# Designs tried in a protein design chat: miniprotein binders against Protein PET54 (PET54). Part 29

Target 1, 293 residues: Protein PET54 (PET54), of Saccharomyces cerevisiae (p10834)
Amino acid sequence: MKASSKAIKLVLDHLKSTGRVLGSVESGNSATISEKTASVNKQQQLQEKKPSVLQYRSYNPYLVKEDFLSILPENLYKKRGQFTNELDFQLMKVRDPKYFQFKDQYYLFFNDYNSLTEYIKLTKHSRINKIRVKMTPLAQPLPTLLTKLQRYSKNLYNAFRSSEQYFEGLNEKVDVSGEFTTNQLRSILDSVEEIENKSVLVWNIPTKLRSHDILNYFWFYNIRSSFKIYWDDEMKRNLRFISFENSHDAYRFKRNYHGLLAKELLTLSEKGDAADYSLEMDDSKILIEHLSE
Short names: E, the ipSAE of ESMFold2; O, the ipSAE of OpenDDE; V2, 0.75 times the mean of E and O plus 0.25 times the DockQ between their complexes.

## First folded at step 13 (miniprotein)

Design U4 (from N6 with Y27E T36E E39R E87L M98K; at its last look DockQ between E and O 0.40; V2 from the best seeds 0.61)
Fold by OpenDDE base, look of step 13:
Structure U4 (fold): chain B 293 residues (1-293), chain A 102 residues (1-102)
Amino acid sequence: as target 1 above (293 residues)
Amino acid sequence: SDEVRYLLERARFLLFYAQWLIRFAEELADQGDYEEAIRLFNEALEILEKALDLLDQARKKAEELGDPSLAEKIRDLMKEAREKLELAEELIQRAEQKLKEK
């Protein structure tokens, strides 16, 4: 109980700390015209910092920093765990800010543009898992990326609380105050880690199972929240968010039900009206993504 | 229009679901279950073709409405869907080859 409240507080305090910087217009007096021109010139000399973020597209959701290090020439003859990284970068998995699913993308955050260009040069002909490496500098501004990440953090926090808070919070503006820093990125990622460890996305849970039916069916899991976040009534498919009070239940839930036939969940429900199984779901597998993986 | 928006939301849903099927089929192929992987890749192909059809309908309607900017955004989504189709076809061929080697 106590740990969950602390992570929640960290996310809230981080969301609040980013909002506070805009408030205090101190009505300070007649500082001369000369300093305003120097401040405007320093804002214009916020030169378009050449993008220090590299985009990698991949359908593999399980890539780690070591996979990106392994393709460097310096690591060609090294074993996993012995890789060096002279260029230093942070890896981020790209998730959808609203639906939380993996977006088939990774970002590599370098300290500078020169390190990014050197990494591209060194890896241009390399392969990750036999797939040719195709990396491109991220064209979107860093403030836009920060806005998306803050939206992800806020929406995930709301989803972890309740369905109501999730749907209400989707329409709220996220105020992004401040310059994007690698430290801010780390702080946001660290703030959601505990929630991600306790949260799963689930495709193909039968639409007939309401949130309360799921809680009753999975009574042996400590489920915190469960609701549909995305659905198509014509396709009869849905994506559900499920959060747990502990990471062990989230892990066990994935392990036990990922790849299971959706019809097998209905046969285990003693509600024996087997007749109204829409044939269209019969061969569908339960697909589970653990947000920390 | 509400109709263009509806077509785009459905197409996006199909694109997201197809991505999940491809990822899960790759996991099955890595486990050596090539038959089931091929089945799911083919299901993903059919879903992607449906998504392309919905996007083409949305594009035509956006052009009829005189919104070339929306039509261009739809063409970009159609390009992404085609790139996913090509990938799924390559993954099928790879899985079929592995199934023959077994």
Scores: ipSAE 0.689, ipTM 0.872, lowest interface PAE 0.8, mean pLDDT 83
Fold by ESMFold2, look of step 13:
Structure U4 (fold): chain B 293 residues (1-293), chain A 102 residues (1-102)
Amino acid sequence: as target 1 above (293 residues)
Amino acid sequence: SDEVRYLLERARFLLFYAQWLIRFAEELADQGDYEEAIRLFNEALEILEKALDLLDQARKKAEELGDPSLAEKIRDLMKEAREKLELAEELIQRAEQKLKEK
């Protein structure tokens, strides 16, 4: 049932309403990544188009499209369901391009600026989880936004393919040449969604389990790639990317293993000698994020 | 410099991990497993304190290199990390109260 998800939303909503958690206002730039300077004189067409993207800041990583649709007026929501073109948008959870971690914000991608403006007007006094919505149009030029999305998409695609592609691609320039259109933007978003549906991030799979051990133990899943993104030797924590040939495997992998003690995975996998276990293994839990959630 | 980049990368990784610990601990608390939730919230505090220590080291190094804009960015990140730490402390108090009411 959905009792635990509902209760999590209630607790998170209370924390954000008390003002102790950054949820809907922060616009400061504290990123460690270098933003590229787009040349305005290279493609005149892009300077003439307004970005049709709304930013919504929220600490809650579990918001779905229905959360943003349900805050529209009830009679308009039902009437507009007959012609979705006017208020149709694509929801994206914004993630870090290196570790694919949620960045406490969502983008709503509209087909045109008029739809964006109408959505703001209709939701001005609405609340999500008792927090008054503050939808802010992105001020970024379209080329800058596309470059960021292409960097994320490229890193995710490379991770989906292999460890070698991911690590080789981290410092490659992204190609943003050509015409920046809404169709190009939608293509990027659809590609990202397809891969995210088939991918998980896994904290704390024991370091002793190499990629082939993972494949051997999880042989009943169709794993496409599996590798460590990062390992902290002092804290003994790691993050692994695992992708699957289908989204059902990603879903059931999380359902079956989220919250398992890492030590228990060693015993289930029969990796190494039983006498090789270290008394230094702590009580770390395996934590799993399905990227499409 | 390379040292500042290393410290920032470690801190960023630990901040992401602490946030996931908090999320999972909240899931456990929703299921009524307050004892385990408190254990994980406390682990998140430990991780956040380490991340803050790394950020403070990075801030001092940025000041030594004469880069005040980088040092200010690091201070902003430290402020965000302290807010997460305060959140975890509040969640511990609430979970402890619920455990006692049981």
Scores: ipSAE 0.669, ipTM 0.864, lowest interface PAE 1.2, mean pLDDT 77
ESMFold2 (binder alone), look of step 13: mean pLDDT 88; pTM 0.877

Design U5 (from N6 with D2K Y6K Y27E T36E; at its last look DockQ between E and O 0.21; V2 from the best seeds 0.00; counts 0 for: placed apart)
Fold by OpenDDE base, look of step 13:
Structure U5 (fold): chain B 293 residues (1-293), chain A 102 residues (1-102)
Amino acid sequence: as target 1 above (293 residues)
Amino acid sequence: SKEVRKLLERARFLLFYAQWLIRFAEELADQGDYEEAIELFNEALEILEKALDLLDQARKKAEELGDPSLAEKIRDLMKEAREKLEEAEELIQRAEQMLKEK
């Protein structure tokens, strides 16, 4: 009980701290600070910081930092766990800010553009899982990336609380204050880690199972919240967000139901009149993404 | 128009679902379940084709409405969808090759 309240508080305090525009304009005095110094600082800020973020596209959601280290020439003959990293970078999995799913992309955050360029040079002909490495510098401005991450964090926090807070919060503006720093990135990622560990995305849960029915159906799981976040009524497909009170239940839920046929899920319910299943979903696989993956 | 918006929303949903199928098919292929992976890749292809059809309908309607800027944005989405279709076809060919080597 006590740990969950602390993480929620940390996310709230982070969201509140980033939302405090410390724009208290103290009305301080008319000192004629000479026009000359303002021009020089504007020109240095307009040095388009060369991109220090590398984009990698992949359908594999399970890549870790070690996979990106393994392709460096220095690691060619080393075992996992013995990889060196002369080019320090942070790996980030790219998730959708609204629907939370993996976006078939990773970002590598380097300390500088030279390190990024050297990494591209060293890995240009390498392969990850037999797939040729194709990495490109991220063309998006860092402030835009920070805005997306803050939106992800806020939306995920709201989803973890309730459907109502999620849908209401989708229309709220996210105030991005400050320069994008690796520390801010880390702080955002750290703030959602506990929620991600307790949250899954689920495709193809039968539409007959309403959000309240899911809690009863999965009675052996400590489910905190469950609701549809994305759906198409014509295709009869839906994506659901399910959060748990603990990470073990989230992991167990994925392990037990990922890859099952939707019809198999319904047959496990003693009470379901088997007759009135919409035949169109029955052959669909239950697809589960654990957000900590 | 409301109709163009509905077509675009549905097409975006289909593109999104197809990506999930491709990811799951790759997971099955990585496990050595190449037959089931190929089935899911083929389902993803059919969904991508349906998405392209909806986008083409949306494009035509945007042109009829005299919104060439919207029509161009739809053509860009159609290009992205075709690139995903080609990528899925390459993944199928790879899974078929791995199945023959098993």
Scores: ipSAE 0.690, ipTM 0.875, lowest interface PAE 0.8, mean pLDDT 83
Fold by ESMFold2, look of step 13:
Structure U5 (fold): chain B 293 residues (1-293), chain A 102 residues (1-102)
Amino acid sequence: as target 1 above (293 residues)
Amino acid sequence: SKEVRKLLERARFLLFYAQWLIRFAEELADQGDYEEAIELFNEALEILEKALDLLDQARKKAEELGDPSLAEKIRDLMKEAREKLEEAEELIQRAEQMLKEK
C-alpha cells in the first residue's frame, strides 16, 4: 500500500516551493556512510582542530553562492560591503569521490570561526527556496576533511588527464603531509572548480563507442578526456566522464545533448555510418550533468 | 566483506542513476510532458527495484558474517530506497491523472 494522503500533499507542497520533490536516496544515508567510516587514531584526535565549515543539507543540486549570500539581511549585504567582505566563503557542492555524484549537501568554507558564527546568527531565520535554513557546523576535524577533499580532487584531476590515471589512482594514498591551513584548503577548492567547469558526466552514451569513437564523433568539441567510469552489465547502463579544454564546450555539450535519445544522437552525425549504430544502440535517454552546475 | 562492498557499490551506482531519472522526469512533468515523464519514472522504478535486490543480498551476507551494525545500516538504506520507489509511484499516478485531464 502507498504512502498516505498526507504524505502526498506534503510532497506536492514541496514541489510547488522548489520544483524538485524527490531527494536522493543517498541523502538520508550519505552522512552516516561517509562520516562514520572514517577511522581517526587517538593521536590525530588530540592534535586536530575543527574546521570553520558549515554544512547545508539540500536535495536541490542547483544552489549557487548567490543563494547563500542573498539570505543575509539586505542592509548588511548591500550597504555594508566591509561586513560582507569579512563573511566571504567558498561554496562547495559535495560529491562522491568515485562517481562524482551530488551527495545532497553543500559546504561553506569560512576564513575563521567568528565569520562562521556571525553567518549562522544572521541567517538563522532565513529561507532558501521557502525552506528554513539549517546551517550546521561540520563536526569533522580539519585534517580528516582535507584528506577527503584531497581524495576527491585527486580522482577528479586524474579523470581529467586520462582513464588510465583515474583507474590507477583510485586506490593510491593521497599525500596529507602538507600544512593544514585555510590557504591550502582554498587552493584545493580552486583547482577542483577549474576542472569541474570543464567536465561533464554522461549517462547512456552507446556502450560500443570507445574513447576514440567519442573523439571522432564529437570532433566539433575540444574533448580532453573521455571514458566510462562504470558499466552495469545487467541493466545496460553506463556513466561516462568527459572533459573539455574549455568550459564553454562543457556547457554547450550539455545544452545540445541532454535528454536526447541515444539513437537520435547518431542520426545527427555528418558521418555516413549511423545505420550501423542504430542497430546496436540502447533506447535510453542521454542524461548530462555539468559538474559546475 | 569484499563481496558485500561490491554489492553496495553496484547498488549505489544504480541509486545515483535512479535519482537522475527521477530528476529529469520531474522536469518533464513540470513542462507538461507527462507521457515522457511517466516513461522515465517507470525506468527509475525498475532501477530502484534492482538496487533493493542488491541491498537485500548485501544485508543477508552481512548477517551471515555476524556484522549486525553493517546489516542495520543496509536496512536503513533499503528503507530510504523503498520510500523513494513509493514516491516515484505516486508521481506516476499524478502524472497519469494529469495526462487524462489534459
Scores: ipSAE 0.583, ipTM 0.819, lowest interface PAE 1.4, mean pLDDT 76
ESMFold2 (binder alone), look of step 13: mean pLDDT 87; pTM 0.862

Design U6 (from N6 with F24Y Y27E E87L M98K; at its last look DockQ between E and O 0.10; V2 from the best seeds 0.00; counts 0 for: placed apart)
Fold by OpenDDE base, look of step 13:
Structure U6 (fold): chain B 293 residues (1-293), chain A 102 residues (1-102)
Amino acid sequence: as target 1 above (293 residues)
Amino acid sequence: SDEVRYLLERARFLLFYAQWLIRYAEELADQGDYETAIELFNEALEILEKALDLLDQARKKAEELGDPSLAEKIRDLMKEAREKLELAEELIQRAEQKLKEK
């Protein structure tokens, strides 16, 4: 109980602290026209900064920073764990801000545009998992990326609490105030890491299984939250968010049930004639995405 | 093969996610939020294109494995994905027209 409340408080305090980078405009003195022009010029210069973010599209959800380091010429003869990173970048997996799914994309955040261009040059002919590397500078402004990431962190935090807080929080505007910094990005990513480690997305749980039925069936897991994010009554398919009190349960849940036939869960739940379900549920498998993986 | 299975599972996931984005964008359009609806329809198009690419890869591998029945089932899924793509394009055009009428 106590540890979970502390992590939640850290994410809230961080979301609140990122909102507090609205410097209190002290109400006082008529700062001269010259300072407003300097602030506008700094904002324009921030908009004109060449992109320091590289986009990599991939259907592989399991890429790590080492996969992107391994393709550098300096690492060609090195083993994993011995890779050097002279260009210094941060890897981010791109997830949907509302529905948390992997968007088949990674972002590499470089300190500057020169490091990004050198990385492109060094990796232009390389392959990751036999796929030819094609990386492109991210066309989206950094503030737009920050807005999406703040929305992701807020929605994930709300989902980790309850279905009610998730759905209520979806309509709330994210106030994106302040200068986008790589430190702010890192701080948002660090703030959600614990929640991501405890959270999974589940496709194809039978629609007839209510959240209560899931909690009873999976009684061996410390499930914190379980709700449908999406459902289609015609397709009998749904996307469910499930969070756990610990990362070990999230990992075990994925390992044990990923790729299981959805009909096998119905037979195991003792709920109703297995015969009637066998005809209507296509050979759909339970797909589990662990948000930290 | 495990690889064909993985490609199919991922493609099916993307097809369902795209269908969902389309339905949700329709609801937003019905509420008069045509801008957000158009953004979501465009995201659905990109996802459907990805699904088609994965399905085409799976089809080629099924043919290489000598499973023509699996290759045919994959072609049927590719047809469904194309029909959803055409629907999303039509919905974008309707939403863009409604946005111009405001």
Scores: ipSAE 0.417, ipTM 0.728, lowest interface PAE 1.4, mean pLDDT 79
Fold by ESMFold2, look of step 13:
Structure U6 (fold): chain B 293 residues (1-293), chain A 102 residues (1-102)
Amino acid sequence: as target 1 above (293 residues)
Amino acid sequence: SDEVRYLLERARFLLFYAQWLIRYAEELADQGDYETAIELFNEALEILEKALDLLDQARKKAEELGDPSLAEKIRDLMKEAREKLELAEELIQRAEQKLKEK
């Protein structure tokens, strides 16, 4: 095998490490800074509001939990006859709340701050794919983090439900007046993961194929929801959300269609003709992301 | 401004698309399909150039409206997009070299 992918990944990670990652968090820390007035506050309230979240910036969208576990010095946690030390965290790939696209960063959600600080200490000299790790406690206040996560979760749940719910929900404000706890964070993460397992994002399904055509042609998949999130008339590119009743269908949909030429899908659907091919920007490829990958 | 929001929304969409083109092209290059990878990298360049044009239009409108904070955020996005464009050009060069070795 030629090493071009590894070398290319190293170049991408090097560009990230130069500190020129911009625009990852837009409009943060602007209007919703809730409580800064307290002259003296109880340490318990401060500890409850302190997020146990690490931020890891990376251009690589394919990191999985094992990538973050494998950089721990396992020998330090294992002794003969003792249970292994478990650093319980949940990994989240951070995605844009409207297009559900990767935002060049991951969150690691720990159960408590002590676990977070121990992870930082144990990984401070580690590398992922030969890139020095820089694990940074999340700078955003807990209420702001909860609001952004709830916005993402709401948009994803609405998309999972229907096109109408997704588009109606885009402009609705999210309510974060409740208690800000680690349990709320974990609950949001669990609900998001379940939906992501059953969902894909698909670039370039031919515009001629309406949602009804998609459902009819793909009847052998248990599709729950399918609609275009966005269409660019000049560049003739689109992004479609498709969700399924089960995660296996999402996986095999990607397996079967990722990289297919869009014109070939028209032929397979028996809806295409030569005129439509000339309008579809020759050689457009269907690109599919399974949200749990 | 609705015009600036429209330009930014469109540019953001195109930037995400270019990002996936580059990732898929890298996958194809790893599989040895350098010819298709180069085609996709070149499409990504075209998409990035269009996104940069839209961002430049949005930046100019933000300046005309007297919103220097928004204009600065747009400049930051443009800088990121230009860096991706330079990377795609490097990836094309590497894929072309690998194609010649084949």
Scores: ipSAE 0.646, ipTM 0.867, lowest interface PAE 1.3, mean pLDDT 76
ESMFold2 (binder alone), look of step 13: mean pLDDT 89; pTM 0.888

Design U7 (from N6 with Y6R F24Y Y27E T36E E39R E87L M98K; at its last look DockQ between E and O 0.52; V2 from the best seeds 0.64)
Fold by ESMFold2, look of step 13:
Structure U7 (fold): chain B 293 residues (1-293), chain A 102 residues (1-102)
Amino acid sequence: as target 1 above (293 residues)
Amino acid sequence: SDEVRRLLERARFLLFYAQWLIRYAEELADQGDYEEAIRLFNEALEILEKALDLLDQARKKAEELGDPSLAEKIRDLMKEAREKLELAEELIQRAEQKLKEK
């Protein structure tokens, strides 16, 4: 296979947000860090008010935590069967807060800034899928980052609850108040992951299929909510949010229907009307993204 | 204004869809399904052209309203969209060549 892709930047979200990401890695010489001292002052130095978030830009939406762990030196990852906690991080796929679409970047949330800088040093010559790794500390102000994450989390939680909650919540302001803490961030990320595991985004379910038709046709899935979050009448394209009571249903829904021709779904759901079927020659594919994949 | 906001929102939606089409088409090409990949790349081109048209309309309206900062942000977005369109055209050419080699 000789297929390769050029770098593409899609910045639609910048029209609604102030999310500018700038970063510069200042060269730090490699030095073996000794665990000689465990003083309280050392722990206080690690708790300085600096964002401990790395940004990784990639058009590949399928990267998982293992992709970021496997580029560390072998003696830190593969010898013990478990990764050591001083370099541990929480991975987040960055998504648009309204449509939940991948924004071509990932955040790696570290416990402290020293762990972040060490990860950069250890991975600066590494590659993911043959692309040179460039990790950039996120310089975005903490209130801005928290506001974007809270907006995403709120919209996703509302969508998980119901279409009414989602659309009512779109116009509500999200205010950041008080101190920003790593614990609050991790709590938000954990909550988001739980909902993402149970949710899919589905392009091009035929518009003739109303929400009750979807529920009736897919009765053997435990669907929690299902609604169109956007549609384009001219191009005849739409995006639907579907959430399930469990993650297995989200997984198997994608497995079973991703890439299906939209007209095939219409045929399966519209028993006994072959004539109307031919005038709706829609070759669109149903495309499904499981939010946790 | 409401008109510029509506144009930008629609363009944003179409750009996300085009990106998904490109991603899926590349998956198909990796599996050797070059005919279907080319069809989807061509659909992505069609969607990108429409998105660019909407962005151009939004840019003109922003200039009419005397908002040069917004017009410049829209021009930056149009540049990104045109680069994606060029990439999709390149991916079509690569897939067509691979189909011939098959």
Scores: ipSAE 0.659, ipTM 0.858, lowest interface PAE 1.1, mean pLDDT 76
Fold by OpenDDE base, look of step 13:
Structure U7 (fold): chain B 293 residues (1-293), chain A 102 residues (1-102)
Amino acid sequence: as target 1 above (293 residues)
Amino acid sequence: SDEVRRLLERARFLLFYAQWLIRYAEELADQGDYEEAIRLFNEALEILEKALDLLDQARKKAEELGDPSLAEKIRDLMKEAREKLELAEELIQRAEQKLKEK
């Protein structure tokens, strides 16, 4: 119980600490011009830093760091779990900041541009899952990437709290103050990992189940929050966010209901009038994404 | 306009749903349930066609509003939708071939 409160507090304190740098203009004297020119030159040199991020496009949502290590020549004869990584990179799955959906992309963050170029060179002819590897340096500025990641983190944190905080927070500006550091990236990724482990995205839950009805229906799960993110009335499809107090319930929820027909979910509820199941509850399957997978 | 925004949000939602249908149909095909996989791939095609229609409507309205930058972003989404259509068609052909081999 106590550990979850600390991680949530760290996310909040990080989101608050990035907001606090708009503090007081102390009117300090003449020495500031030289430091401003050095800071502008460092910011220009940081903008001129060749991208240390690779983009990999893939429809496969289940790639892990080991899949990107397995294609290195040094790992050609090694088993999974024995892979080495001399180039040291962080893998990030790219998700939509609003809908949390996988965007058919991975980013590989290298420490420097030389490591990135060496990785491209070593993997140029390799294949991941029989698909030819095509990686490209990310053309987007690092601040733009950080803004998207901070938006994702903030929106996910708000969704994990409540529907109200999610929808209100969508319109809030995310201020990206400071230099992009690999440590900031790691801190953001680590901060969302606990929430991702406790959160699922659910397609096609019957619209008749309101958010409170879901909590009652799934009474044997410790559900923290549940709400519709989006719905299409013409196609009769909906996307819901469900968060749990623990990762085990999130995993069990996916395992038990992924691939179930939406109509079957309604029949698992009480002995009530089967008659008002409008035949229009489509042969749609409940599809569940666990955000950590 | 609010209308262009609504069309784009709806089209993006349909693109995400179609992608999930494709993924789940691939899982079924890997389990050897090729008939149900083909059914779901075809449903994904219909959804992608609807998404393309909504995007084309949004593009026309963006052009009428004199926003060529928005029209270009919509054309990029239309390209993504077409790439997903081509993928689903290839997956159908593979599943049909596997169904004939059973």
Scores: ipSAE 0.706, ipTM 0.886, lowest interface PAE 0.7, mean pLDDT 83
ESMFold2 (binder alone), look of step 13: mean pLDDT 89; pTM 0.891

